# VH-VL binders against Regulator of G protein signaling loco (loco), part 6

Target 1, 177 residues: Regulator of G protein signaling loco (loco), of Drosophila melanogaster (Fruit fly) (q9vcx1r247to423)
Amino acid sequence: AALECRVIVGYLGTIEMPKQISHSSKLQTVRSCIRKLRQEKRQPTIVLMCITPDSLSLQSSSGGVLATYSSARLNFVSSSSESENRFFGLVTSAVHNTQIEEEYEPSAGSAAAAGHISISHSCHVFVIDTKLIEHAQHLQRAHEFRLQCTRDPISNLCLEFPNNSEYVVNLVRSMYT
Key: E = the ipSAE of ESMFold2; O = the ipSAE of OpenDDE; V2 = 0.75 times the mean of E and O plus 0.25 times the DockQ between their complexes.

## First folded at step 3 (VH-VL)

Design m11 (from g04 with heavy chain G31D H53D, light chain N92D; framework fv_iratumumab; at its last look DockQ between E and O 0.07; V2 from the best seeds 0.00; counts 0 for: pae E 13.7 > 2, placed apart)
Fold by OpenDDE, look of step 4:
Structure m11 (fold): chain C 177 residues (1-177), chain A 125 residues (1-125), chain B 107 residues (1-107)
Amino acid sequence: as target 1 above (177 residues)
Amino acid sequence: QVQLQQWGAGLLKPSETLSLTCAVYGGSFSDYYWSWIRQPPGKGLEWIGDIYDSGSTNYNPSLKSRVTISVDTSKNQFSLKLNSVTAADTAVYYCARGGDTYDFWSGYYTSFDYWGQGSLVTVSS
Amino acid sequence: DIQMTQSPTSLSASVGDRVTITCRASQGISSWLTWYQQKPEKAPKSLIYAASSLQSGVPSRFSGSGSGTDFTLTISSLQPEDFATYYCQQYDSYPLTFGQGTRLEIK
């Protein structure tokens, strides 16, 4: 049975990142994205995040797939710097063929529009509902998403309802890094 | 603990080029927008433009044709050039650090948390 | 460009007074507004960012409120060091723009 992790999280939004982001700046960039979306006071959309070795997907309560990212597209993940660690950002990459429409200077020979391959990055921001700690509180949400809670024998917590973003970040990192 | 120090010529004749430099101390130069702002004597504040450590710039449309902002990351410095100055360009010029908020869609989100000491530039014939 | 209009342009108050300054944007800017205090021959100092967030080290007597187009800076109990010029500034979109300023003078 393919290793699969499922977690209920709140989706806040996605921010497109600059094309070139150094590895050293990724953490700060993610934190900035989180801060930006928090300041906008967006209401989170509750989604099921399914994490497999091959892909990460987001599903709605209706069972519809909202997004799927192959493992190859997962670039970076990090928690917020807040004390409660409720927020985390997931950075995904995409490859685009940008045809630079060079302004037709008539005189220069038809230099073949060299398709430049560009890589873009998107930061997806999520939030953990830290109020949903007890199993009894999960029943309705679990039912909505057609899942059953799995109790961790050590922490006695339901794995599908994490109590902090670091848990999810570690899951993603362990799966893809 | 972040400090901005600025320098440049304070007296210019009409049609000359204003040149100012700002150096950043005590903090990271990366991951911030660095702005130039001016204030005519007894008047309000006008944003001139900004630059990111990557060299990406934004300019006030009112000054875009005359303004160039550049960065030297090796020195943690950024500079302002304003061409063809007139009496209307007489002002105290400030360099400032943009806040740590960043909008990747617009790139607009910057508040100024640290400022240089200001440089009075007077344009007179 | 987004125009920022402050009201009033100037006001006189006494120590201990409650003071309110308003700023209106020509279009919606969400909460992307900063309030600055400027004293003579000094650079502006950030007081409030994101419309209502107090900058570190700023006294609690300062507060900001509002969203969209209408914003307010409030000083609950005016202190002698608070007499200065105040500016609002939007950072919702380029170009960044400031209000014309509000001069707070001692009565």
Scores: ipSAE 0.016, ipTM 0.609, lowest interface PAE 6.5, mean pLDDT 88
Fold by ESMFold2, look of step 4:
Structure m11 (fold): chain C 177 residues (1-177), chain A 125 residues (1-125), chain B 107 residues (1-107)
Amino acid sequence: as target 1 above (177 residues)
Amino acid sequence: QVQLQQWGAGLLKPSETLSLTCAVYGGSFSDYYWSWIRQPPGKGLEWIGDIYDSGSTNYNPSLKSRVTISVDTSKNQFSLKLNSVTAADTAVYYCARGGDTYDFWSGYYTSFDYWGQGSLVTVSS
Amino acid sequence: DIQMTQSPTSLSASVGDRVTITCRASQGISSWLTWYQQKPEKAPKSLIYAASSLQSGVPSRFSGSGSGTDFTLTISSLQPEDFATYYCQQYDSYPLTFGQGTRLEIK
């Protein structure tokens, strides 16, 4: 009933971004974050990315939710480049209250005037596992995630196991922009 | 090697307008934020504002009503205008290049890596 | 605005001493902090960026540490040329703000 898209991706890591970055530099910043994490040669963590109009979530094969980003927090998404299409970055935003340095929440009965709001940004980097493109090769992963593949009738490829980052980037953009 | 040279009037009366210009040599003017920073004698540093080469500006809220920063890309120059000065505006004024966030993993970032020589501006009564 | 508070405001030390200067941000700034050195009648010089990364050409006796709100600049063995005023500066958000400075004097 609800629109939901599911894709298997590898999670490489997250890098904190400076708050003063402009939109014109977001693409270059995502590319820099991808380059940094590739240079570190991290082992990807395989996750199920669930994309709905309300949120984007990451789930483990055991069904546990590892992260959830409401649609309001999804700032930007981009692949590395046209010539390198295995990697993409997802930028999320978080809102902070600057008047409270302690871990306590402010009192519900006191809204207090002059709230100072700050925004932080994080770049989450993912990779597409091209070895899982063919349906026969990804069956074990599909079973682990309790996933029934959806065939694209034109390409005959499984939508949950895309062959490049552009499908996921375009899907996220169409859902949230 | 980037060099910043600055000039402008050094002695003003209250209510006059401070005007300084900074010229950029030996490097790219494009793709950087160009800042004005001031330092009252014997005091600390205060960021006034910056401008991108396209003309987009950010100002310190404490000065926003009085400050204008502008750019002339054909001359690789940017300028500061501060209206209605008082004795509190007496300071050494610096122009500076802001770091390039596009390349912060290769060693660039938004610190001030090149500075002008400084201009002492004195506001008398 | 993010206030940057340095401690101490001034400090006397001898050549060869180890010196630590602290900087506290009124809000979290991750690692987006630069340390500057300023000598009399000169513009500031960048020493440390991203809280802990040493600028090119800066002697290795300078080091920085910290994340979030609390940061330190350490000079492991003072040299005669290190007597100066030191500033921290956050670049996490506008307006860009500096600490009030720490004057390091010979005793």
Scores: ipSAE 0.000, ipTM 0.492, lowest interface PAE 13.7, mean pLDDT 81
Fold by ESMFold2-Fast, scan of step 3:
Structure m11 (fold): chain C 177 residues (1-177), chain A 125 residues (1-125), chain B 107 residues (1-107)
Amino acid sequence: as target 1 above (177 residues)
Amino acid sequence: QVQLQQWGAGLLKPSETLSLTCAVYGGSFSDYYWSWIRQPPGKGLEWIGDIYDSGSTNYNPSLKSRVTISVDTSKNQFSLKLNSVTAADTAVYYCARGGDTYDFWSGYYTSFDYWGQGSLVTVSS
Amino acid sequence: DIQMTQSPTSLSASVGDRVTITCRASQGISSWLTWYQQKPEKAPKSLIYAASSLQSGVPSRFSGSGSGTDFTLTISSLQPEDFATYYCQQYDSYPLTFGQGTRLEIK
């Protein structure tokens, strides 16, 4: 029985990140991704983000699981600039094992090459907004949109859903640090 | 540009079933609510019900026992059936898009933004 | 159900007049209100959504204000084409409900 935090978020989209970036450039890259997807002005998809100590999953309004990321795949999370604290980006990693050709070291013979690993990063952009939450709650009442509360395992009380990006960003950051 | 076209029976006798269909052209049918609204001669507007592309419906409690709204997503159509009609059901019936649409970027909901041409239904003995 | 009450039920005015129509909800609806114009034998046309946002293509002489329970539609300088029936409608809660209408007639 683990605490599970459930947050209504709007999903704006996903952008592939550069393959090689410095640690100091991750924040700027995330902010760039947020700006780009905001400029597209597409209606956010209402998603329930479920956060446990070990994983983050995304569920549709009907309760279907859209994606699950273990804490090991969470690389970075940050809100946009101070003026855009409703939006945040989540960077996830995926590992690809690539086999390459045999290499030559001495001219007297050849050695078998080891497999090489390539890592890709994706930036997923979300928004937490009071009016979007109110709309999702209206959909729950009108169309049986399934929302569930985070339960305290000792008291068994339903905890309030977070309604700001700073709280969610700090919670997610704690999962990979 | 979105256009709604409606058709169906106009002249009914008491106890018969009213049937109307609305077709959507020039825009996306998915991810919108589609509504029926009626207006008795010389009176105001009354919301009948709405349907989402999933088939999920909401009905006005005053009509819920007699009304069925259905959707055919392959044809971009939705339909109204109203059972056991009486003279009180005489009205112009409209189909419309909206009823509960949230526009995130403006921060506002929108209601009925596109309407069908209307169908006069007369119930007489 | 949320009841929407318009005032006045009818109004006579002259071209160039400033006209105000009011709408009152029986409970709080935030800004979830649309104003419609209806000409005889025509479907209603959306004028203002979210209480104060002008629908695309609608003349700037139309404006809306209010939140919660009290709302107003204002026509700053009445034109001949503005004589029509006006309706408010809430979309805060189901069932969706309309006001009874305000008939705007030439004086």
Scores: ipSAE 0.160, ipTM 0.523, lowest interface PAE 2.7, mean pLDDT 80
ESMFold2 (binder alone), look of step 4: mean pLDDT 89; pTM 0.926

Design m12 (from g06 with heavy chain G31D H53D, light chain N92D; framework fv_iratumumab)
Fold by ESMFold2-Fast, scan of step 3:
Structure m12 (fold): chain C 177 residues (1-177), chain A 126 residues (1-126), chain B 107 residues (1-107)
Amino acid sequence: as target 1 above (177 residues)
Amino acid sequence: QVQLQQWGAGLLKPSETLSLTCAVYGGSFSDYYWSWIRQPPGKGLEWIGDIYDSGSTNYNPSLKSRVTISVDTSKNQFSLKLNSVTAADTAVYYCARGGDTYEIFDSSGYYPFDYWGQGSLVTVSS
Amino acid sequence: DIQMTQSPTSLSASVGDRVTITCRASQGISSWLTWYQQKPEKAPKSLIYAASSLQSGVPSRFSGSGSGTDFTLTISSLQPEDFATYYCQQYDSYPLTFGQGTRLEIK
């Protein structure tokens, strides 16, 4: 059986983070992103979050894949605060290759292009709430909306996830169960 | 602003099939349940059934043998068919959006029916 | 099926009155109850969802309370536009069911 964790969450939105983020400021930045999206007072979109050792994907209720992030792109995860622990932010990284171009449009024989690599970070904000989950389970039994993780058949404990997906699974498990 | 517009047959004879369609404008069709509700003249509301964009349906058991709800996601439309009508099916029929989103800032809960169509009076008489 | 029973079935009141309408579920439905207002020849309008949460754009004189099986809709000071029929509806389980309605009439 493959390692897998599936959970229904509400999606509030995504904010691009500052280019320079120190480890010591990641928590504060994530909490700022959560606060900003909560203040916008938009209804969350229900998505299925599927986490494996290799990737995290977000799927619509109809099963369409909205986004997929390899585990190597999972940079940071944190809840909104100790007191609430209902919202969390997931930081993903993206690598961009850019070319330096002169202000003049390149000629057919241009030799001036040079490659650069930059990394951007995005904070995706989610909510986990038992009312949302219970209501979905009551209305549509075919859509099972409880936290599901691969379990050891003897101990009935969730199996450990390797790689960066472990951090996300552990946070979600602590908030959901 | 989300708006629901409905259309279909208004006058039927016993044994015929009722057919109504509802179109959704100004908002997302996906991730919501779309419902049909009816109201006989001078009486209360009765839920008929709902459909999700996947085509998954739920029907009121009292009507299940005669009801079919279908969805056309490419047109943002869903439709009601009710077979073998009788005078007891005379009612105003409404389409409505059932909540499948979570309102965390006001109440931390779903709404069942937050937008409604204008209603269609269906009369079944011989 | 979950049966929803409203009380009273009708009441008469004057502008400025405090009005209370109750709704009982035949089994526990937690807080998954919505209140609707319906004016003659109009579709119903959602007033209160999740038993106690005011729908956006609805006047603050409307409030809801209750959990489990007993629920109440209160209008703190009746206005002329509030004379209508009110319905409760549970969304705990299928089939979704409505109360029989409470008609609020001018005294």
Scores: ipSAE 0.000, ipTM 0.473, lowest interface PAE 13.5, mean pLDDT 79

Design n05 (from a1 with heavy chain N106D P107S; framework fv_tezepelumab; at its last look DockQ between E and O 0.21; V2 from the best seeds 0.00; counts 0 for: pae E 10.5 > 2, placed apart)
Fold by ESMFold2, look of step 4:
Structure n05 (fold): chain C 177 residues (1-177), chain A 124 residues (1-124), chain B 108 residues (1-108)
Amino acid sequence: as target 1 above (177 residues)
Amino acid sequence: QMQLVESGGGVVQPGRSLRLSCAASGFTFSSYGMHWVRQAPGKGLEWVAVIWYDGSNKHYADSVKGRFTITRDNSKNTLNLQMNSLRAEDTAVYYCARDSEYIFTDSEYYMDVWGQGTMVTVSS
Amino acid sequence: SYVLTQPPSVSVAPGQTARITCGGNNIGSKSVHWYQQKPGQAPVLVVYDDSDRPSWIPERFSGSNSGNTATLTISRGEAGDEADYYCQVWDSSSDHVVFGGGTKLTVL
C-alpha cells in the first residue's frame, strides 16, 4: 500500500511572486493571495489533488494532469484564518537561470559575467466546496474522477471530500513537513 | 477566549485630546490587522481607521484624517487611538475590532472579533 | 464616497424568512460582510465574504451577492433575531471601509 492521499478541491488560481518569501511573511502572503483571488469571484475549477511522499499533483476529471509539484518545491501551506475554513493556499518555489546581464557589473575588476539565479514563488489558492460534504451530493463527482470513497469510520465522512481546509492543510503538512 | 477590551473613554471639551487603548488576549495579536469603529448615540456604525498587523500601513476615514492616529504595540498586545482636536461630532462609543493579516495590498477588510466599546463624550 | 443603501426596517412573522438587502453600484464585484447588533451590545459578524459564516453562527443565516444587490437571509426568524443589521465592504477608490446605514429587523 503506497502512501497516497486524494482530495477533491476547487482551484481558484495562482499568483506569481518572483520575490523571496521569508518564513516570517509566509502566512501573510498566503492570506493576501487568498483575498485577492476571492475578490475576482472566479468559479472554481474542480480538481483531484493527489498527495504522495514524492509530489503533489492536480488532475482534471478527464484524467489529465494539470500540475505536478515535486516535494522539494513545496514551500508552505496554510489556511486563511480561524474564522474562515474554506480556503487554503499552497506556496511552491522555482529556480530560474538568467544569462542576460541586466543589473550585473564588474565593480572591482575583470570579473566575468556569470548566470544569475533567481528564486520565485507561486501561491496556488484552493477552496473547499461545502455543498459536496453530503455523500449524496458528491456521488456524481466521485464517479467523474473515478474515485471510490474512503469513509472515515469515526466521522462517517468521505476522506476524498473534506469539510474544511484545515484537513487538507494538515494532510500536506504531515506528508512533507 | 479571544477578547478585546477598550479603555480611555470619558468626557472631554471640544479641541482637547483623548487616547484610547485596546488590550487583546486569546490570539496572536501581531498576526492581525485591527480597526477602530465608532457609533454615535442612536446612529449607525462608522468606520474610523485600520492598521496592518505590523503597523506598516494605515487608513483613516475622511472625518478623522489628520486628527486621529492609530498605532499598535505588538509586544504589549495593545491597539491605540490618539484623538486630537476633538469635536462634538466625535461623540460615540468606540469599538476596537480584529481583522486579518496583510502582506501586499488591500483587497478585503472585515471584523470578526469586537470589543464592548468605550464611550467618548465631547461637550462643552 | 462609495455608498451602501439598506432599507431602514424589515418585519417578519415568527418562523418566516427575512431578507435584508444591501444596494451598491456593482456590489457583486466586492466582498460583502454582515453584522448583527442587539441593543446595548457590540456588533457580531454573522456573514463574511458574501456567504460564509463564522463557526458560531447558525446555518439559518445565509448570504448572497450579485449585480448591484447583496442579501442577508435569515430563515425561520425568531424573536432572538431582532436586531440592527449592517452590511459592509472595502472601497478601493477611497481606501475606506464602508458600512450601510443599518436595517432594524422586527419579528412580530
Scores: ipSAE 0.007, ipTM 0.544, lowest interface PAE 10.5, mean pLDDT 83
Fold by OpenDDE, look of step 4:
Structure n05 (fold): chain C 177 residues (1-177), chain A 124 residues (1-124), chain B 108 residues (1-108)
Amino acid sequence: as target 1 above (177 residues)
Amino acid sequence: QMQLVESGGGVVQPGRSLRLSCAASGFTFSSYGMHWVRQAPGKGLEWVAVIWYDGSNKHYADSVKGRFTITRDNSKNTLNLQMNSLRAEDTAVYYCARDSEYIFTDSEYYMDVWGQGTMVTVSS
Amino acid sequence: SYVLTQPPSVSVAPGQTARITCGGNNIGSKSVHWYQQKPGQAPVLVVYDDSDRPSWIPERFSGSNSGNTATLTISRGEAGDEADYYCQVWDSSSDHVVFGGGTKLTVL
């Protein structure tokens, strides 16, 4: 059985990213997305994030799968900042076949609409609930997602309820780095 | 290191046209929305127009709508403002400015990089 | 159209705290940004998203926004702070960037 990590996080939303993003701009883009969604004062949707070596999935409390991303689709992940590490963004990629309808000038023969492959990127923004600190506070939420808390033997913290985004970011980075 | 340089300003008669240009350097131009902002002599700042990073969307101030056109060439790192049917009240220093946010959807825009401006004078 | 209202001028003594207000209907629900403009120069962003500050802007500059009023606060005012200050928002209903009328800060 593949090693699976599970974390409870708040989902704020997804923003479509520009097609051309340099590696150096990824962090800034994620920060921008986080800022935008925060400004909109969106209420987070509580979701279960399941992380395996080859995939990341989001599940609702009803057990429904909201999204699944293969590790190959994971492009970038980062916390908002060192000082603000409650929020993090996950960038995923998708491949699309775009048929360009060229307006035919009447005189030029039916040039077959050459489909080109385009890659799009999306930034998914999440937030850690830092108010859920004690195990007793986790019980209700864990029950909703049919989870049991796993205690870290060193910190004695429940792994499913991280207190910052760094833990999650590191888990996700291990998938595509 | 980030720089915006406006050009194309000058003196024109009412009803004439003028094209302003803004050259960008020191950042990934194609990733940012761009603004034009103007300032009449001795007056405050007035927003003119915004264009999306890929040119897919544009917005204009009511005062210039139908007369001005904002465009960009990402291959040349240039922002342009075509000004038609110029009026005396269009007299101002025109600044190009970078939007500080990546514009994917409706956003609360602000400008973090500004050019030094180019002066446009509309006078009979 | 959405309107931002600023006092035309504010005066402070050196070392004192200057407060420049920006009024707008339910402005507290918007993100307010502030620009400094010195004579003959382009505007410079000094505060964004109500209270955030670019790293190159001194900590003396701060912002707040609630209700119908946003405020730019400049602590320990210096002669170099003398400038025009503009507040700015985005109006989603009209798809317009809106500037305030500007406030001239004098340090006497």
Scores: ipSAE 0.012, ipTM 0.598, lowest interface PAE 8.7, mean pLDDT 87
Fold by ESMFold2-Fast, scan of step 3:
Structure n05 (fold): chain C 177 residues (1-177), chain A 124 residues (1-124), chain B 108 residues (1-108)
Amino acid sequence: as target 1 above (177 residues)
Amino acid sequence: QMQLVESGGGVVQPGRSLRLSCAASGFTFSSYGMHWVRQAPGKGLEWVAVIWYDGSNKHYADSVKGRFTITRDNSKNTLNLQMNSLRAEDTAVYYCARDSEYIFTDSEYYMDVWGQGTMVTVSS
Amino acid sequence: SYVLTQPPSVSVAPGQTARITCGGNNIGSKSVHWYQQKPGQAPVLVVYDDSDRPSWIPERFSGSNSGNTATLTISRGEAGDEADYYCQVWDSSSDHVVFGGGTKLTVL
């Protein structure tokens, strides 16, 4: 289906990014976030990532929605490196508005009425679980998330479980292009 | 091409001071933490100190704590090591090395770019 | 203070696999990095974060880390691999970078 994609990934965690991030530094910052969370060596939390043109959401195996990001909040996505394509980082943005509201106050000054807009960025790190590439594990995980797992008759690969992060990265990029 | 070039090494008497410098080129110096690592003749690698990308945090090996000071000048792409109260056991080749981590250098440090080293000999 | 233990020397025949160990208490909970140093030269990073390697390092270099032992594996050993090899971790309890004592690899 052209409108929805569901992929099972491991979630490693989220890092708040520095407030001042240049466009040229996004790739290096994402790779640093991936490395830091990999170094924590905690077991990834298996989640279902649901991708539509309008949003990306993360669900638990129990069906609970853990997070939802509108496509407008998707800022950047990249894999850990060209030589390693199992891990990827997703940068989301959140807009924080501080407006000075002095409704019905006669002496409110124009300078005091000026608002402030700030943007924060978070990097969410995921891994393509190597065990999910193996068909037996795919079937078990698909069942837990109530998904159908179809096997390609030519490649013998389970189509609902991509075998590298670049596939997922390109899929995420396509949803907001 | 990424390069680190150390300078300032030489022969000094015990108790004296020496200042080492490391000039960086080919990468955004202000975005990386930096290390000093030394190696005594015929011995293994010994870590000396690290400084964060913005200079806000520093760590030192116990053997040099209180005697050595690591600093950086991001406007000049330069790392420095001020060595005071030098001892014979400080005799070593001193390497300047870049921390692999871009701006996040709070754990699991390792060095991906190394200079060729400068020899410091402390003898009477 | 945290200590990393390496054998002082390891020998391997040409074309065979060399394994250099790095022992440390619960080292599997840390990230282990490996450096190659040839005589008169600066160290070169060959493996980082337990098992990753820089793109310019041959794929015959690999690493593993679990329990109390990390291992650097060099497949199809050749004369150009003769060097001292050092393992390294960050010890967060002391805020120190720790190196192993080094292992001299001889291809003989």
Scores: ipSAE 0.146, ipTM 0.688, lowest interface PAE 4.5, mean pLDDT 83
ESMFold2 (binder alone), look of step 4: mean pLDDT 93; pTM 0.953

Design n06 (from a1 with heavy chain T105G N106D P107S; framework fv_tezepelumab)
Fold by ESMFold2-Fast, scan of step 3:
Order: sequence, then structure tokens, then C-alpha cells
Structure n06 (fold): chain C 177 residues (1-177), chain A 124 residues (1-124), chain B 108 residues (1-108)
Amino acid sequence: as target 1 above (177 residues)
Amino acid sequence: QMQLVESGGGVVQPGRSLRLSCAASGFTFSSYGMHWVRQAPGKGLEWVAVIWYDGSNKHYADSVKGRFTITRDNSKNTLNLQMNSLRAEDTAVYYCARDSEYIFGDSEYYMDVWGQGTMVTVSS
Amino acid sequence: SYVLTQPPSVSVAPGQTARITCGGNNIGSKSVHWYQQKPGQAPVLVVYDDSDRPSWIPERFSGSNSGNTATLTISRGEAGDEADYYCQVWDSSSDHVVFGGGTKLTVL
């Protein structure tokens, strides 16, 4: 009855998407974002992605919650289509107050009625990198890797180290269809 | 077939300028960073410069900084190196090379596709 | 500037294993890449990210990197392996690509 998937991924960064973008061009935009962040020579940050039917949360290796996105905020997910299927992008919606910029604010019901509230979209880019995952597994065995993820009381936990981005993309799609 | 072809090499006098070009084909040029690497006759490889995929960042070897400028034109799949104030020690075969597809950590920047090189001779 | 040190030459008998070293301060914390260059030709990537090999490079080529020394290992040496070999890193402190001085491999 309770579904929860936990996967270790590398986080490369977030890019604000164009305000006006059609659904048919989202794939091209996600691939552009993946290409941009991949080639900025940034070291990925180890992140635990906790996927449940109601939300997707990102947690640091130190156990801090970095972001939580309700299912209503999860707009699109796709891989880059490169041969190794190592990268994927997740598009989320965010509510902004025109007086105070709050990008990771939860989507509020009837936010548009306030007149000063707008909605934007962000593309979060992740990588499945065997070296990064091997390092995370080593830290876990050394008791240095502590992740704050809610344990499913019904079923036992499975912390997953995926070998390609398509697996994670399909997992997210299956959860939020 | 992935290919890089350099052009623009020649013989120039010290203090003069020369512009090298590199034509890329067989891959999505705009998705890769690009390098220039040189090799003096009978000597080892010496890195010259790198430019990111979108031209937003560039790095130069100390020996050429302020004299050489790396640029790219993604619409034409070309990489360029403008060489000013040339010195005898700039004499070398100049290779263009494609940066690695993915960089993880602070030590990547390897080159997986190389051109055949073009000779630059700086002499009186 | 960061410096990589390679022996100028290494000789091996046919069928034996060649080992080419690349020394650098704390090089084990960096990713080391290796290039083969035959006379009159452009360099060819043979090992990247310490130990990974392009699909078109024979399995006889392997690499390792630990502490202050990275090593390129060429098993079952052949005449066709005669070339200059260069190690390379990216030094994030200076934002520079650094090459070793090169090692000439001779198969006797």
C-alpha cells in the first residue's frame, strides 16, 4: 500500500526555464539545460532523491532537506538521450511573490487570485555517475553518509544506486502519472 | 566520422600576428568545449587554451596569456586562435582538440578527438 | 604551476609488460589521462579518468592512480606500441591543463 523509492544521484544545478514554452518544446529545453550544466565543469553534489506518490524530496549527505516538491509541482522529467543515459532533467513549478522572490515555495491554491503572484518553471539537472555513486556507497559503509529520509513503516527500505538515468526517469514517470 | 581540420599555419616574423582555424564535422560542435595544444619540433605537448561549449569561459596557458585569443563560431562549427606578438618560442605544430563530453571533479578536461595539426614557424 | 614528471624512456621486450609512470604531488586526488603519439601523427587518447579506456583501444592498455604516482600499463608489448606517451591532468587551482614531459616506449 505504501510506495517509496530512494535513489542516490548527483546534482549539477538548476536553470530557470523560459516563461513561454510549449509542452512539445520541453524535451528540447531540458536537453539544452543538461548540456549547459554538464559542460560548466561543476562537481556534482551527492543527493538522495526520495520519491513517493505525494512528493519528491532532495536530501543532502549530511541529512539536510534541500527541497521538497509536491506531486502538483512536478511538471516534466526526461533524459538527455546520450548513449550512456547518464543525465536527466526534472522540471518543477514554483510560486513567486513579485515583492519577495521565493523560488522553492510550495504551489499555493488560488495563488493567481492575489494578483502579485506568478508561477515559473525550473529545470533541475542530475547525473548518474558510477564514480560518484561508488564514493557514496563507501561513505555509507564508513558511517559518514547520513540521509534524512522517512522510513516506510510497512515495507523495509531499499536505498538504490541506479546504473542509468532512464531507470530513474521511468520511476518518476510511473509514480506521478 | 568525427573530424577536426586545422588551417592558417605558416611562416611569420617575430612580433607579427597569425590566425588559426579549426573546422569540426561529424559531431555536435556546440555541445563540446575545445582546446588548442601545441608541440615544438622534437619537444612534448604543451597546452595553449580552452574555450567552453558556449564561449562563456576561456582559460589560457601563462606563456600565451594576453597575446592569444581563443574564439568559436558555433553556427559554422569553427574554432579560432588569434595569435598576436608572436615569439620564436611559439614555433610549433598547433592541434585543435575536442574536450571530454563530461567533466566530474576538478581534474577532467581530457581530449578525445584531435586534428592533424598545422605548423606555425616564427623566424626572421 | 603543477608539474607532472615522466621518465624520458622505457624499454620492454616483445610480449612483456611496460609500465610508464607519471609523478605529481597528490596526483591520486586528480583524474589522469594518457595519450599515445606516433611519429608524424596527432596524439590518440588511450586511457582517461585514471583507468577507463575508449572502446577502440585494446584491453592491453590499463591505468591506475594513487598517492603521488599514476601508471600506464601496456601488457603483451608489441612493435606497434612504440610511441611517445603523455600523461595529463587538469589543475583546478590554476585552471590549467598540465602535460607530462612524455615517455618514449621502445619494444626491443
Scores: ipSAE 0.000, ipTM 0.475, lowest interface PAE 15.5, mean pLDDT 79

